Miniprotein binders against p81326. Designs and how they scored, part 129

Target 1, 226 residues: p81326
Amino acid sequence: MLHFGGFIMEINHISKILEKEREEYIRNKVEEYLKQGFSKDDAVNKANQSWRTYIGHRIQDVIYNLLKKFLKDSGLKVTTDKALNNRNLPEELDKVKRLIAINYGEYLFLPDADVIVYKVENNDIKIIAIISVKNSFRERRFETTYWKLKLKESPVTSHIKVFLATPDKDNEISYKCPNGKPKKMRIILEYELDGIYFLKEDFEETEKAKHFGKIVEDIIEISKKL
Below, E stands for the ipSAE of ESMFold2; O stands for the ipSAE of OpenDDE; V2 stands for 0.75 times the mean of E and O plus 0.25 times the DockQ between their complexes.

## First folded at step 14 (miniprotein)

Design xxW81F
Fold by ESMFold2-Fast, scan of step 14:
Structure xxW81F (fold): chain B 226 residues (1-226), chain A 101 residues (1-101)
Amino acid sequence: as target 1 above (226 residues)
Amino acid sequence: GPEEILEEAEKLLEEAYKLIREARELAEKGDPESLEKALKLLEKAIELLRKAIEKIQKALDQGVPEELRKKLERAFFMAEFLLLFAEWLLEYIKERLEKQK
């Protein structure tokens, strides 16, 4: 018996696999920063920050490639905030960037849009969803909710779905507290965001907090209504 | 016929899935012996997945009934997903083994 959802669940193990290289990565980065003149304490802190960034990018790349592959047949396109920050943007991506940028007076900033899903109809672009990828919530825990609230303020961006994708490596939002209530961070993230997609096997599942394998069909369903 | 091709593809997918799960468990252990064993399992799984994809594409080219087409498309999606995961894991393990030399 072939279980479709079981196949997609293999992605939930990515964080466990990557964890095995952490110690060597940290050692190498500490040595690198020490050679640059940083103190031992600063070198360790910077190495740990570098690891969080590195693993985040690895997970983002997997998510990007998976979504690009499986959304193609539904006429949906996928890009990244990195692609939007290139010096010479194709016209299509330049339009995507303008449709998700947030205005701060003289400045425009992109939201926490690690992966962006959009469609093109008659040369007009419609943004479907942005996906923020977080390996942990120690730092920047509510950045995704901040961007969701900012996007809701504009009629141009208020329709855009904001999703969080996370292995939740430190179990910060996966489980209930001993008193039976969800953690404060889980309550806020689930309330404000359009969905949380877990890259892990075990967690408290709800209508908005799902296994990552469901993200493809959810995005396709949303796109049909736009 | 196309139904027999679907059955053959599903057997290949089931075999590949078992190999990928074993390889993933070995990758989580992370020692050189486990990683080298995982590589061999993934190489076999990738071969099986490519055979399944080829069989499914040939069946779809024959103009099958809608219900069978849906099953073939589902099998194709599963094969493509497993192939992406297996290829990612294979590259990751190769990088890990290179660093341990």
Scores: ipSAE 0.079, ipTM 0.517, lowest interface PAE 6.2, mean pLDDT 82

Design xxW81Y
Fold by ESMFold2-Fast, scan of step 14:
Structure xxW81Y (fold): chain B 226 residues (1-226), chain A 101 residues (1-101)
Amino acid sequence: as target 1 above (226 residues)
Amino acid sequence: GPEEILEEAEKLLEEAYKLIREARELAEKGDPESLEKALKLLEKAIELLRKAIEKIQKALDQGVPEELRKKLERAFFMAEYLLLFAEWLLEYIKERLEKQK
């Protein structure tokens, strides 16, 4: 019989499969931006950013559906920040939203929580984890870390685990010291976050940096302690 | 008995996994011929996975010892995961092939 980790690893190939669309997608988007009056350089830059957003959403959808399916039998529920921003919010999701919102004086904002895992016991909501899905680390590299630090400030949210899920195609955080040079982004993200789950085969594994397939068992174990 | 059903389900899972891995590698190549071959492999894999899931559910409906129940639940989880991946990849390949007509 095959090891469980071997089976679950197939999801790590999603980003590689989707990458085959890239050239056609970029060509079409560059043409679109040029027609809008952008310069060639701006059109190329915008097209590349659009691709990163597109592939990120495709990966987020797969992760959401996988977690929803596999956590259900453990009594865990899964939602998304998109669902929480719906104008006609069910009572249960309204409670989830209130339990993860961060106060900034007169304003409340949701963290970068692409996927949210919670449980319901006796009509009380307990948030287990939030998962930020990052396909690219261009300019908002520490956004997930920022949200983790803000959540730690409140006794209401300090128990919430903050995970990063990423294919890291460009090897931006795959290794702590590639070529002997420390990578600040990998080192800081691993230090501050509760875990990094890679949707790829090759990276430096640690206690907190794991293959994405490990996320289900980790979340279930965390939920038992709450 | 339930142990024999588990063995049958595990064989179906192993066959499906091999087909899915081959299909995934073909999808990573991305050319129309590879995508069409991947589509056929995924259709077969999904059929095998659905048979495995049905067998496992039938076994779980019978009274079984804890150790066997744990193995059946693990096999069920693996089958459901592979099915989710195979169904996603199948629909993705269908979209890609339709776009290239």
Scores: ipSAE 0.166, ipTM 0.557, lowest interface PAE 5.6, mean pLDDT 83

Design xxW88F
Fold by ESMFold2-Fast, scan of step 14:
Formats: structure tokens, sequence, C-alpha cells
Structure xxW88F (fold): chain B 226 residues (1-226), chain A 101 residues (1-101)
């Protein structure tokens, strides 16, 4: 909870602001596409895709910056999948990449690790957590789960925590049935992953599904137990 | 001290939030004059947000107690989210102005 003079704003209030701005963005983009001659259905689809692409990248940046700033004093370092795909990789990051890569015979692939938290001790690198950032769950619902299961198969990577961070503005995994029961997708993701951090206010917290504001403390606590 | 820096950062965040709200209302009107005013308000909001982030970074560098660190974390998160939104709205307004030329 932040206090600004006589005004109090909770961290989850940012999620409510983002939801309203998404609705305004979609409305305005639909109007733009209609003026360009697209059909109503095409205009709606293009507007929604535009928002999903834009916000996904910006959410990743916000999460990276937050973790980088607040984990530094705990001896933890943060990098990104984008940084690991650079052609000229520093030795430390090259080692991080090797410790997180999954072998498929002749090929090595990185998991959906938008943000990676690691530590350096005695010149050795230990990966603490990877965070997959998802704005929507339409087409690639279980990719994060797939990568979690693959990481579990190797003694090198089995200790790595896999987290999902999402605004879930369409209530795809924070939705409850009238009886209060979560939907199948939410049940599976929560069961298989080490945690889900919501960038929204309107959901019921569990041991593994939490408001995003708790992620820094949780990662620090995990790192101390390793 | 760090608590005083947090208070200063929180005041900057509140002012930036007010500017962003006003800019959004002007953007909804959609005329060139309102869009130009919204643009200037967002530029000011972004400036205030960057100052808030800088102050939060300085406070963190001073080795703060756990409870103050949590408040700084929340302030930083809010600043980053408001910056994200302000930059988004700024780009949207620029595109609309360009189409009206």
Amino acid sequence: as target 1 above (226 residues)
Amino acid sequence: GPEEILEEAEKLLEEAYKLIREARELAEKGDPESLEKALKLLEKAIELLRKAIEKIQKALDQGVPEELRKKLERAFFMAEWLLLFAEFLLEYIKERLEKQK
C-alpha cells in the first residue's frame, strides 16, 4: 500500500488502471482499423493482437527492472532470454545459458525464460528461478508447464523454480466457477508450476498463486534455502 | 534520510498519476489541441516518474531496513507501471496526431 499525501494506492491498483487503459486502447484501435477499411471482426482481432504484443514486451521489462533493483543486495543477479541470445555473450552469461538450456539430441533450446534469476558463488553459477511472462493463454497455454517438466528431467536444472507472471486481464486463469472452483487450466498450471504471480487485484490467493508484489520476498527466501 | 526520500518519491508519483489521468481525459476528446496538451502533460509525468525512480534508487543504496525496503519496492513497481502506461499513451497520441496531418 502506497500513501501519497491524502491518497492511498495499493500496488494492485496499477492492475486496475492497466485494465481500463486496455479497454480504451482496444476501442480506439478498432476505430482506426475500421477507418482503414478492415471488417469489424478483423479490426477487433487486430486491435487485440496489437495490445497483447505491446503489453507483453513492456511487462517483461518492468519485471526485469524490478527484480534487478531489489535482488542486488541479496547477492542475486537478473538477466533475460533476450540477453542470452546475443551473439557476443560474456563468460558469466554464457555459463547461465548453458545451465538453463535443454537438450533435444543435436539441438539445445532455452525454455520460455523471459527473466532469469541466478547467483554467483565461488566462481560457480546457480540458477534460482525463471519467470515466464504471459499476457494471454489462448494458443500456448501449457508451454511454461512443458518447460517446467523438461527442466525436472535433469539433475542440473531440476532445482530451478519456474514462475508464471501474468495480468490475466481476460480472467483465463484467475476465473472461478460459481461454486468457487478454479478452471482446469488454472488447476493444471498451479499444480505443475512453482508459482503464479498475478498483476491484478481480483483473484483469490493460494500458497502458489499470489499478487505480484510478493515475488521479490519469495525469491529471496528461496535463495536462502539453497 | 531514506524515509524522507521515499516521501519525496511518493509525492512525485502522485503528481505524475494526476497528470496521466488528465492526459487520458484530453486524449478521449481527440481534437488536435487536446492531443497536443495531453502530449505535454505526459512528457511532464514521465520526467517526474524518472525522478521518482532515481530517488528510490538513492534510498536503496543507503542500506535500508526490511520494512522500508518493501515500501521502496512497491513505490518502484508503481513508478515502472505508471511509466509503462505513460509511454504507451504518449505513443498512441503521437500516432493519432500523425494521422490527422
Scores: ipSAE 0.011, ipTM 0.307, lowest interface PAE 9.4, mean pLDDT 77

Design xxW88Y
Fold by ESMFold2-Fast, scan of step 14:
Structure xxW88Y (fold): chain B 226 residues (1-226), chain A 101 residues (1-101)
Amino acid sequence: as target 1 above (226 residues)
Amino acid sequence: GPEEILEEAEKLLEEAYKLIREARELAEKGDPESLEKALKLLEKAIELLRKAIEKIQKALDQGVPEELRKKLERAFFMAEWLLLFAEYLLEYIKERLEKQK
């Protein structure tokens, strides 16, 4: 389909831009840390640490913009948990915030939903999916599954699909063990989540673990059932 | 042996869960003294959970019978989940203490 093909092309184009941005970012950050009095080795290490944080946010922004662009014509809207944490929210976003909130006793807390897809019909809001974006699995490996399990506890949020989107550059969840079995983390994530979408090409697809380009079509299909 | 490691891990999980429950109740009270006590309990719970995870991972790496492996894997998943919950509750309490400044 035209929209699907265009989406794949945009992803490939963005990947090339991010690689060029990495080279410039590292050079600039090394200079900055050297000016602050760090040794060359420390400056390089700090620049690489800074890039890992930066690229995480950058990938999230790219995914947000791509989903916003390609879902608009299907009547779907996209926002972020960052937008929902603003002090003065438009009425529509305030309703979205309340529809994804998780109860901790008398308190309501937002999941770490990097990207949120919803629809508005007859002034009613339906949350379709939340997407967690992970650049690495060094820390908070099961954060996405925690939010999925919490959302399942409430009839208000139990229908919400929870997806993981990741380049998995270190092959932490796309690699198979020598005996052909997936790693434990992959098994748990795929079992508990509604889908895993890889921003890479070299992995074995399953019914729930797919190339990122398929996410648009999947979300549209889910929205038709709500 | 591996069965003893599982028992030790389960004991650590039970202790951590108790501390997390107590911390939640203190967080619900919301006063600075209760929040500070909750913070201390969560730090202890996180320590216990990390010890349990380390023990379980080493047992799994050394090879175990299939039946025991399944129990260790379930305990590992529970430990990771409780650790994540404890870390989020910890950050929530820190934010609330900061807001009260």
Scores: ipSAE 0.000, ipTM 0.115, lowest interface PAE 18.0, mean pLDDT 77

Design xxY17F
Fold by ESMFold2-Fast, scan of step 14:
Structure xxY17F (fold): chain B 226 residues (1-226), chain A 101 residues (1-101)
Amino acid sequence: as target 1 above (226 residues)
Amino acid sequence: GPEEILEEAEKLLEEAFKLIREARELAEKGDPESLEKALKLLEKAIELLRKAIEKIQKALDQGVPEELRKKLERAFFMAEWLLLFAEWLLEYIKERLEKQK
């Protein structure tokens, strides 16, 4: 039994650290762009774009470490697509790579799975979930849905849950129909994926759209059925 | 025949997918040289996807067995999703390059 309250507290603490890190990063980048001769508005826009790229990688690392820490005692293991792309793989990770690979006839391709959760039982590996981490939705909007659709085609991979984790700071997918206007991206992502986990408090909660604090409990429950 | 067209389309999808993955990694690096290389890879991927879609449509327009029709329809859907994604990524990279000028 894990103390999920501790997990939620850790998320809140990290969120505060990332907010301070963001303030300092943007301040420094705005000053750099102003010195280069950009207008105030252009400098702010460029700084925000730079932050979106930086924080994307930072959030992936944070999520990886949180899941590794809180899933360890449940016998679950966590890896990344970057780890699986190493030339020399331990036997266990080589097996993980083969079990998440998409079959295109004689070829197997890895999905762009930022975080992968699996378990080992009697020398057999079972993939539980793939988590895609997105800080913004300006690019790669439907990449996660593409992976879900491909994984569904094979009995080897059809059981694998595909989740999206996002702070969604710009409220791009936080609500299904704000002001009576349907948000196609939120509707499509919720429909096609197994779950959306928000790293924020304000969002429209559904059976499949939840606060990130629930992800550990959900993954453990799924693993019991496999 | 239609089965050979499916195999050809699948190979085009595989090539396009590899190019899209490489373009995504270059786009994440964010420097001008990487972004320009990503654009070229993505333009090639889009060409391959359009060719795959044309082949699949021509095969579907013929009388094909139910099982083969389902496989062609899945390949068609995947090609359309990849094309949509590639076009979005291309737009994003072009915007990034303009802002870096």
Scores: ipSAE 0.000, ipTM 0.128, lowest interface PAE 18.9, mean pLDDT 78

Design xxY17W
Fold by ESMFold2-Fast, scan of step 14:
Structure xxY17W (fold): chain B 226 residues (1-226), chain A 101 residues (1-101)
Amino acid sequence: as target 1 above (226 residues)
Amino acid sequence: GPEEILEEAEKLLEEAWKLIREARELAEKGDPESLEKALKLLEKAIELLRKAIEKIQKALDQGVPEELRKKLERAFFMAEWLLLFAEWLLEYIKERLEKQK
């Protein structure tokens, strides 16, 4: 018999062992890039980016597939920023892309939206939520917050919920005030975003910081109010 | 019925988890023989996980009581997580083996 809580804790324990191997992977990739003629700094940066991109994409794919399957019967559709970057977009996806675009004067740019949830009613598209997936918080900690603030500036996008989904393996935002010391990153992200969904069991739960298993019901409830 | 499908899926998940744990221990040892054995265990675990996912999806597509639906959804979530980790570990071990040639 599988117990979900114990199951996730065991997976997190394995992740700690794999973290040790990640350092060896990065070291080997650095040597490889150095042999190709890159500088030491460039080799280190490329190796770290390679690892982050690989593991990050795996988690994004899982979240996309889970949401697509669980939201299907609620009349909700799911897409990705990768799908929106296709050269020949179907009309529906082209409309989704334009409805999440942010105005920078003469230019329109897309937010960093790994997964997008929307609905189609009477040939009209309504964006429900954007989900940013973060495997690590070492870099671009507040990028999701920046996009949330930009989306709030436009009447077209101000209703869109912005969520963060993360395994937070390094416990960077799992607690607001561990050992009496406030964690600015956790506090700011929770304050500015519409929700944080943890892909783990060990974290400080609040009205806005929840286990990922609650995201489907939350999105459905939000969609009913739009 | 749907309750039996959940039990079958849970047995597949439990067996896959046992294989993943054994593969992890072999991967930690790091020698070529252990890594090769870990790959075979992970390939089997992935096969079992895909079967569990298919069974759960078919059960969810049928009319089921709310209590059973929630259990199936949680089993599906666990299966997708296990599949993610098994596939990642599989590729990591393959890369490690390639460098030892």
Scores: ipSAE 0.000, ipTM 0.214, lowest interface PAE 12.2, mean pLDDT 77

Design xxY92F
Fold by ESMFold2-Fast, scan of step 14:
Structure xxY92F (fold): chain B 226 residues (1-226), chain A 101 residues (1-101)
Amino acid sequence: as target 1 above (226 residues)
Amino acid sequence: GPEEILEEAEKLLEEAYKLIREARELAEKGDPESLEKALKLLEKAIELLRKAIEKIQKALDQGVPEELRKKLERAFFMAEWLLLFAEWLLEFIKERLEKQK
């Protein structure tokens, strides 16, 4: 309980920090744009656009650091697609890259795997899960489904769990049938993916659609079966 | 032959994927000019994907070796899913542009 309680407490602490970070970021960016000669309205709009870009990257970093911290004692390792795109890859990460890359003729495509969880046993690597982090959902959510379906085609990658993590602030996939109208992408994402983890409190919970606080426990449980 | 058709289809898929990536980045900026540019990129990507699908289907209609058939089927699946994604993104961008008027 204490182990998972610590994770929930860390998430709550980070959420509070991110809220204060937003206020400070917007304030500083507005001042920066005003100094550049933009009007007050333009400065505010540009600051908000800048924050949307910044928070996307920031959420990925937060998730990476949380998972790295809380999975360590379970013998699980965490890396990122950014680390895998380095030219001077350590042997271990080079193996990770090969185990998640989709070979399409002469082309090698990496899935949009913002965070990758794996384990090492007897110098052999087993990929447990990849997590796609989506801050803005409407423009990108279907890519995660595509990569899940590609991974299922190979015996080497078919066991890899594909998860989506999202704050879904615009309620794009939070509910299956708001006002009686089916949300096709929520339905498709839930059907095809192994899980959706919401960084918010208000959403339609199902067996596959859960609070982000549940992700560490789920990953550890999956790793025991591999 | 079928191997040459696969290579041509793969080039079309690579180009389409790059256009979709660029369109997605422009969509995230959210201003009318960026959204209009994203629509043009997606229209081009959809055209390329349809050409790739046609080429792949033509190659699959031939008696090809098992390994080449698997590569063509993989290419076909990739093209279909990218096409669905591009059409979906196009719809969301059109909706955003309409609301900004």
Scores: ipSAE 0.000, ipTM 0.154, lowest interface PAE 15.0, mean pLDDT 78

Design xxY92W
Fold by ESMFold2-Fast, scan of step 14:
Structure xxY92W (fold): chain B 226 residues (1-226), chain A 101 residues (1-101)
Amino acid sequence: as target 1 above (226 residues)
Amino acid sequence: GPEEILEEAEKLLEEAYKLIREARELAEKGDPESLEKALKLLEKAIELLRKAIEKIQKALDQGVPEELRKKLERAFFMAEWLLLFAEWLLEWIKERLEKQK
């Protein structure tokens, strides 16, 4: 019999592979910047900044492709906020964009929705969940929470589940009270969001804080109730 | 029946998982001989995972009780995730071997 522990271990090994990929990526980027005439210190700093952007997109792409592949047979569709920012949108994506946009008087803004899951029934679109992907919590730690609270204010968007997906490599939100000290960020994110999905094995599991491997079954169950 | 298919799929997943673990350990060693052995193990694991996915999909298509359906869906997700990992590791090893030639 298969054990969930084995599956979770492989998620952690993907993270290890990505770390080795980081070392090679940074080496290559340092060489590129040096060829452009930057100093060694500047080249290293620029390479590290480039990696932060690259890894964020890479993890997001992995999550997008996994959800797209697995949810397809359940009649669920997946898109990204990047796709929704194209000037000329297909009618279906234009409707998705309209259904998640938040009104600020004269202006409409999209939430930070890295991955969006929706369904189409009788040519009507229902948004099921948005997933915010965070590789680190250095900046805008509660941005996902802000968007959750704004979505909750409107009857059009209040049903949308807001999830956070993260490897949390620095253990910033992996435990509520490590060493007896409450982690404000973990406590607030868990309280306000509909779920946190970890791309790692080592974290404090709760009803709302789970392994990423459970996200697909959770989304399918939510969609059946809508 | 569907329950027997779940057991068969779980055995395939268990075998694939063992091969992937061995391949990962060989990949960490990094020498050409270990990397070549890892490639063969991953190719076998991918074959087993595709067979498991096919069996699970056919069982789900037969209409199963809710509890069994959930177990099959969990097995399906595990298979898809392991397949994704195996394919990533395979490409990583191929790139490493190319640089060592």
Scores: ipSAE 0.000, ipTM 0.137, lowest interface PAE 16.9, mean pLDDT 78

## First folded at step 15 (miniprotein)

Design G33 (at its last look DockQ between E and O 0.85; V2 from the best seeds 0.76)
Fold by ESMFold2, look of step 15:
Structure G33 (fold): chain B 226 residues (1-226), chain A 83 residues (1-83)
Amino acid sequence: as target 1 above (226 residues)
Amino acid sequence: SEEEKKIEELMKKADELLYEAEELAKKGDYEEAIKELEEAVKLLEEALKIAKELGNEDLIKLVEWLLKLLKYLIEEIKKKLEE
């Protein structure tokens, strides 16, 4: 029985709950842009663009705080790629950064990840998983699979699980064979990644495609084996 | 800290109430499920007050989200009660 199991059962609704903010957000932003002198058409376009950025960050923040809290009692720590890019890193985070960095010859880069899960045992740091949060797949649809393949190339990082969390509101990857036709993006993402976790109820569930609430149990189980 | 332990206890009690409310809703006992969720909201409102006094931004965001989740669930169960 997991700690906070009641809350975990219901966290699939993140995107649905946050989407209720859209109408008021757009209205307020259009008003702000009109006051700045933009035309009606420009204000609406800018407001919609602002919303896409805002909702993406809101979903990421919710996921980060939930995982940070729900994994804490299992001895697991959580950080972000943005936190690892700060100039003044504590020693622990500097070690995390070095353990996840990818070598491109003369350059070292962090994989793009919204959330990084690790543990500390006897001064040893073990990276367990990264989670990429994607609100839409219209752009950079296979970015997460690229990072999985790069991490796989080195024995130092090949154990790191790479997960995708998505509301997939537009059903871009919710089903493997909609109308009997293979959906290439869903099939490739599911094949290459260690898991896809949906922030909604309606999708084709498989061994790798699961409700988001399952991610907590999965990460804890993986950490026991690492 | 002692305050952080109190927040943790309030969140655990709220989680237990949510778990029971889900079981009640599965049985069709929607009015009792709503009562349990409303009590959980009160516990999290207390937890939010303490988190704000601490200035712990991560806890504030977490508890505010959990309140939003509970209020969403109450509204969804009310819809079922009216069906």
Scores: ipSAE 0.705, ipTM 0.880, lowest interface PAE 1.1, mean pLDDT 89
Fold by OpenDDE base, look of step 15:
Structure G33 (fold): chain B 226 residues (1-226), chain A 83 residues (1-83)
Amino acid sequence: as target 1 above (226 residues)
Amino acid sequence: SEEEKKIEELMKKADELLYEAEELAKKGDYEEAIKELEEAVKLLEEALKIAKELGNEDLIKLVEWLLKLLKYLIEEIKKKLEE
């Protein structure tokens, strides 16, 4: 059994655990926005928007920290796109940044890369996987797919696996064809991405759609083939 | 570092206790499960203290999450005891 196997499996509760913070967070933000001169309605709306961003970051942080810890013993390293958004990067991170960059002719841009897994061998960096973390699919539904396709276009980045991790609290992609109706988003994401990892138990499992507990093993296996 | 190793050891022990607690809960031994989880909480509280002393933000955040998780599980099992 992988070290911390229990903790990984229990990630199923992440949405419920973090939602307990919502009421207090909203109350505090509403008060803050009222003090800034916003109307009550505007303050509530802004607070709700802020919460969506906040909860997304919290989930990302949890996943980042778990992966960082679980992959450490395998010699794999983990970083984030946020960490790469610095002017003065350590040499290692600067190399990571360059190795995930997408060419647009005159410009290089980074894909959305909430979590980046890489290894260092003989001072060479190999990017293994990018994990996109999404709490909901209300906005930018296929953005992760876009980045996967763009990464695939270059021999420099084509080997990089792109995974989606989500609690999918609204069951937007948990099932492919509930009640006989195809879920377009699930089908497309599963087809285009290298894997979808659910932070929950209630989902349709397939070869590419798995519980988050499998992601560590999958990443380690991929890393051995590079 | 030695301190980081200690944190890892504490986290490992806490994970083992969590596993045991899960097995106990599956058998309906909820009181014993809670005891195991409470012990795990104590271990992680110690780990958190060390992480804070080190100033390692990633470890702090990790341990804080794990603590929240364990406390949540304890609450959920307590609800089952009340049923």
Scores: ipSAE 0.746, ipTM 0.896, lowest interface PAE 0.6, mean pLDDT 93
ESMFold2 (binder alone), look of step 15: mean pLDDT 87; pTM 0.847

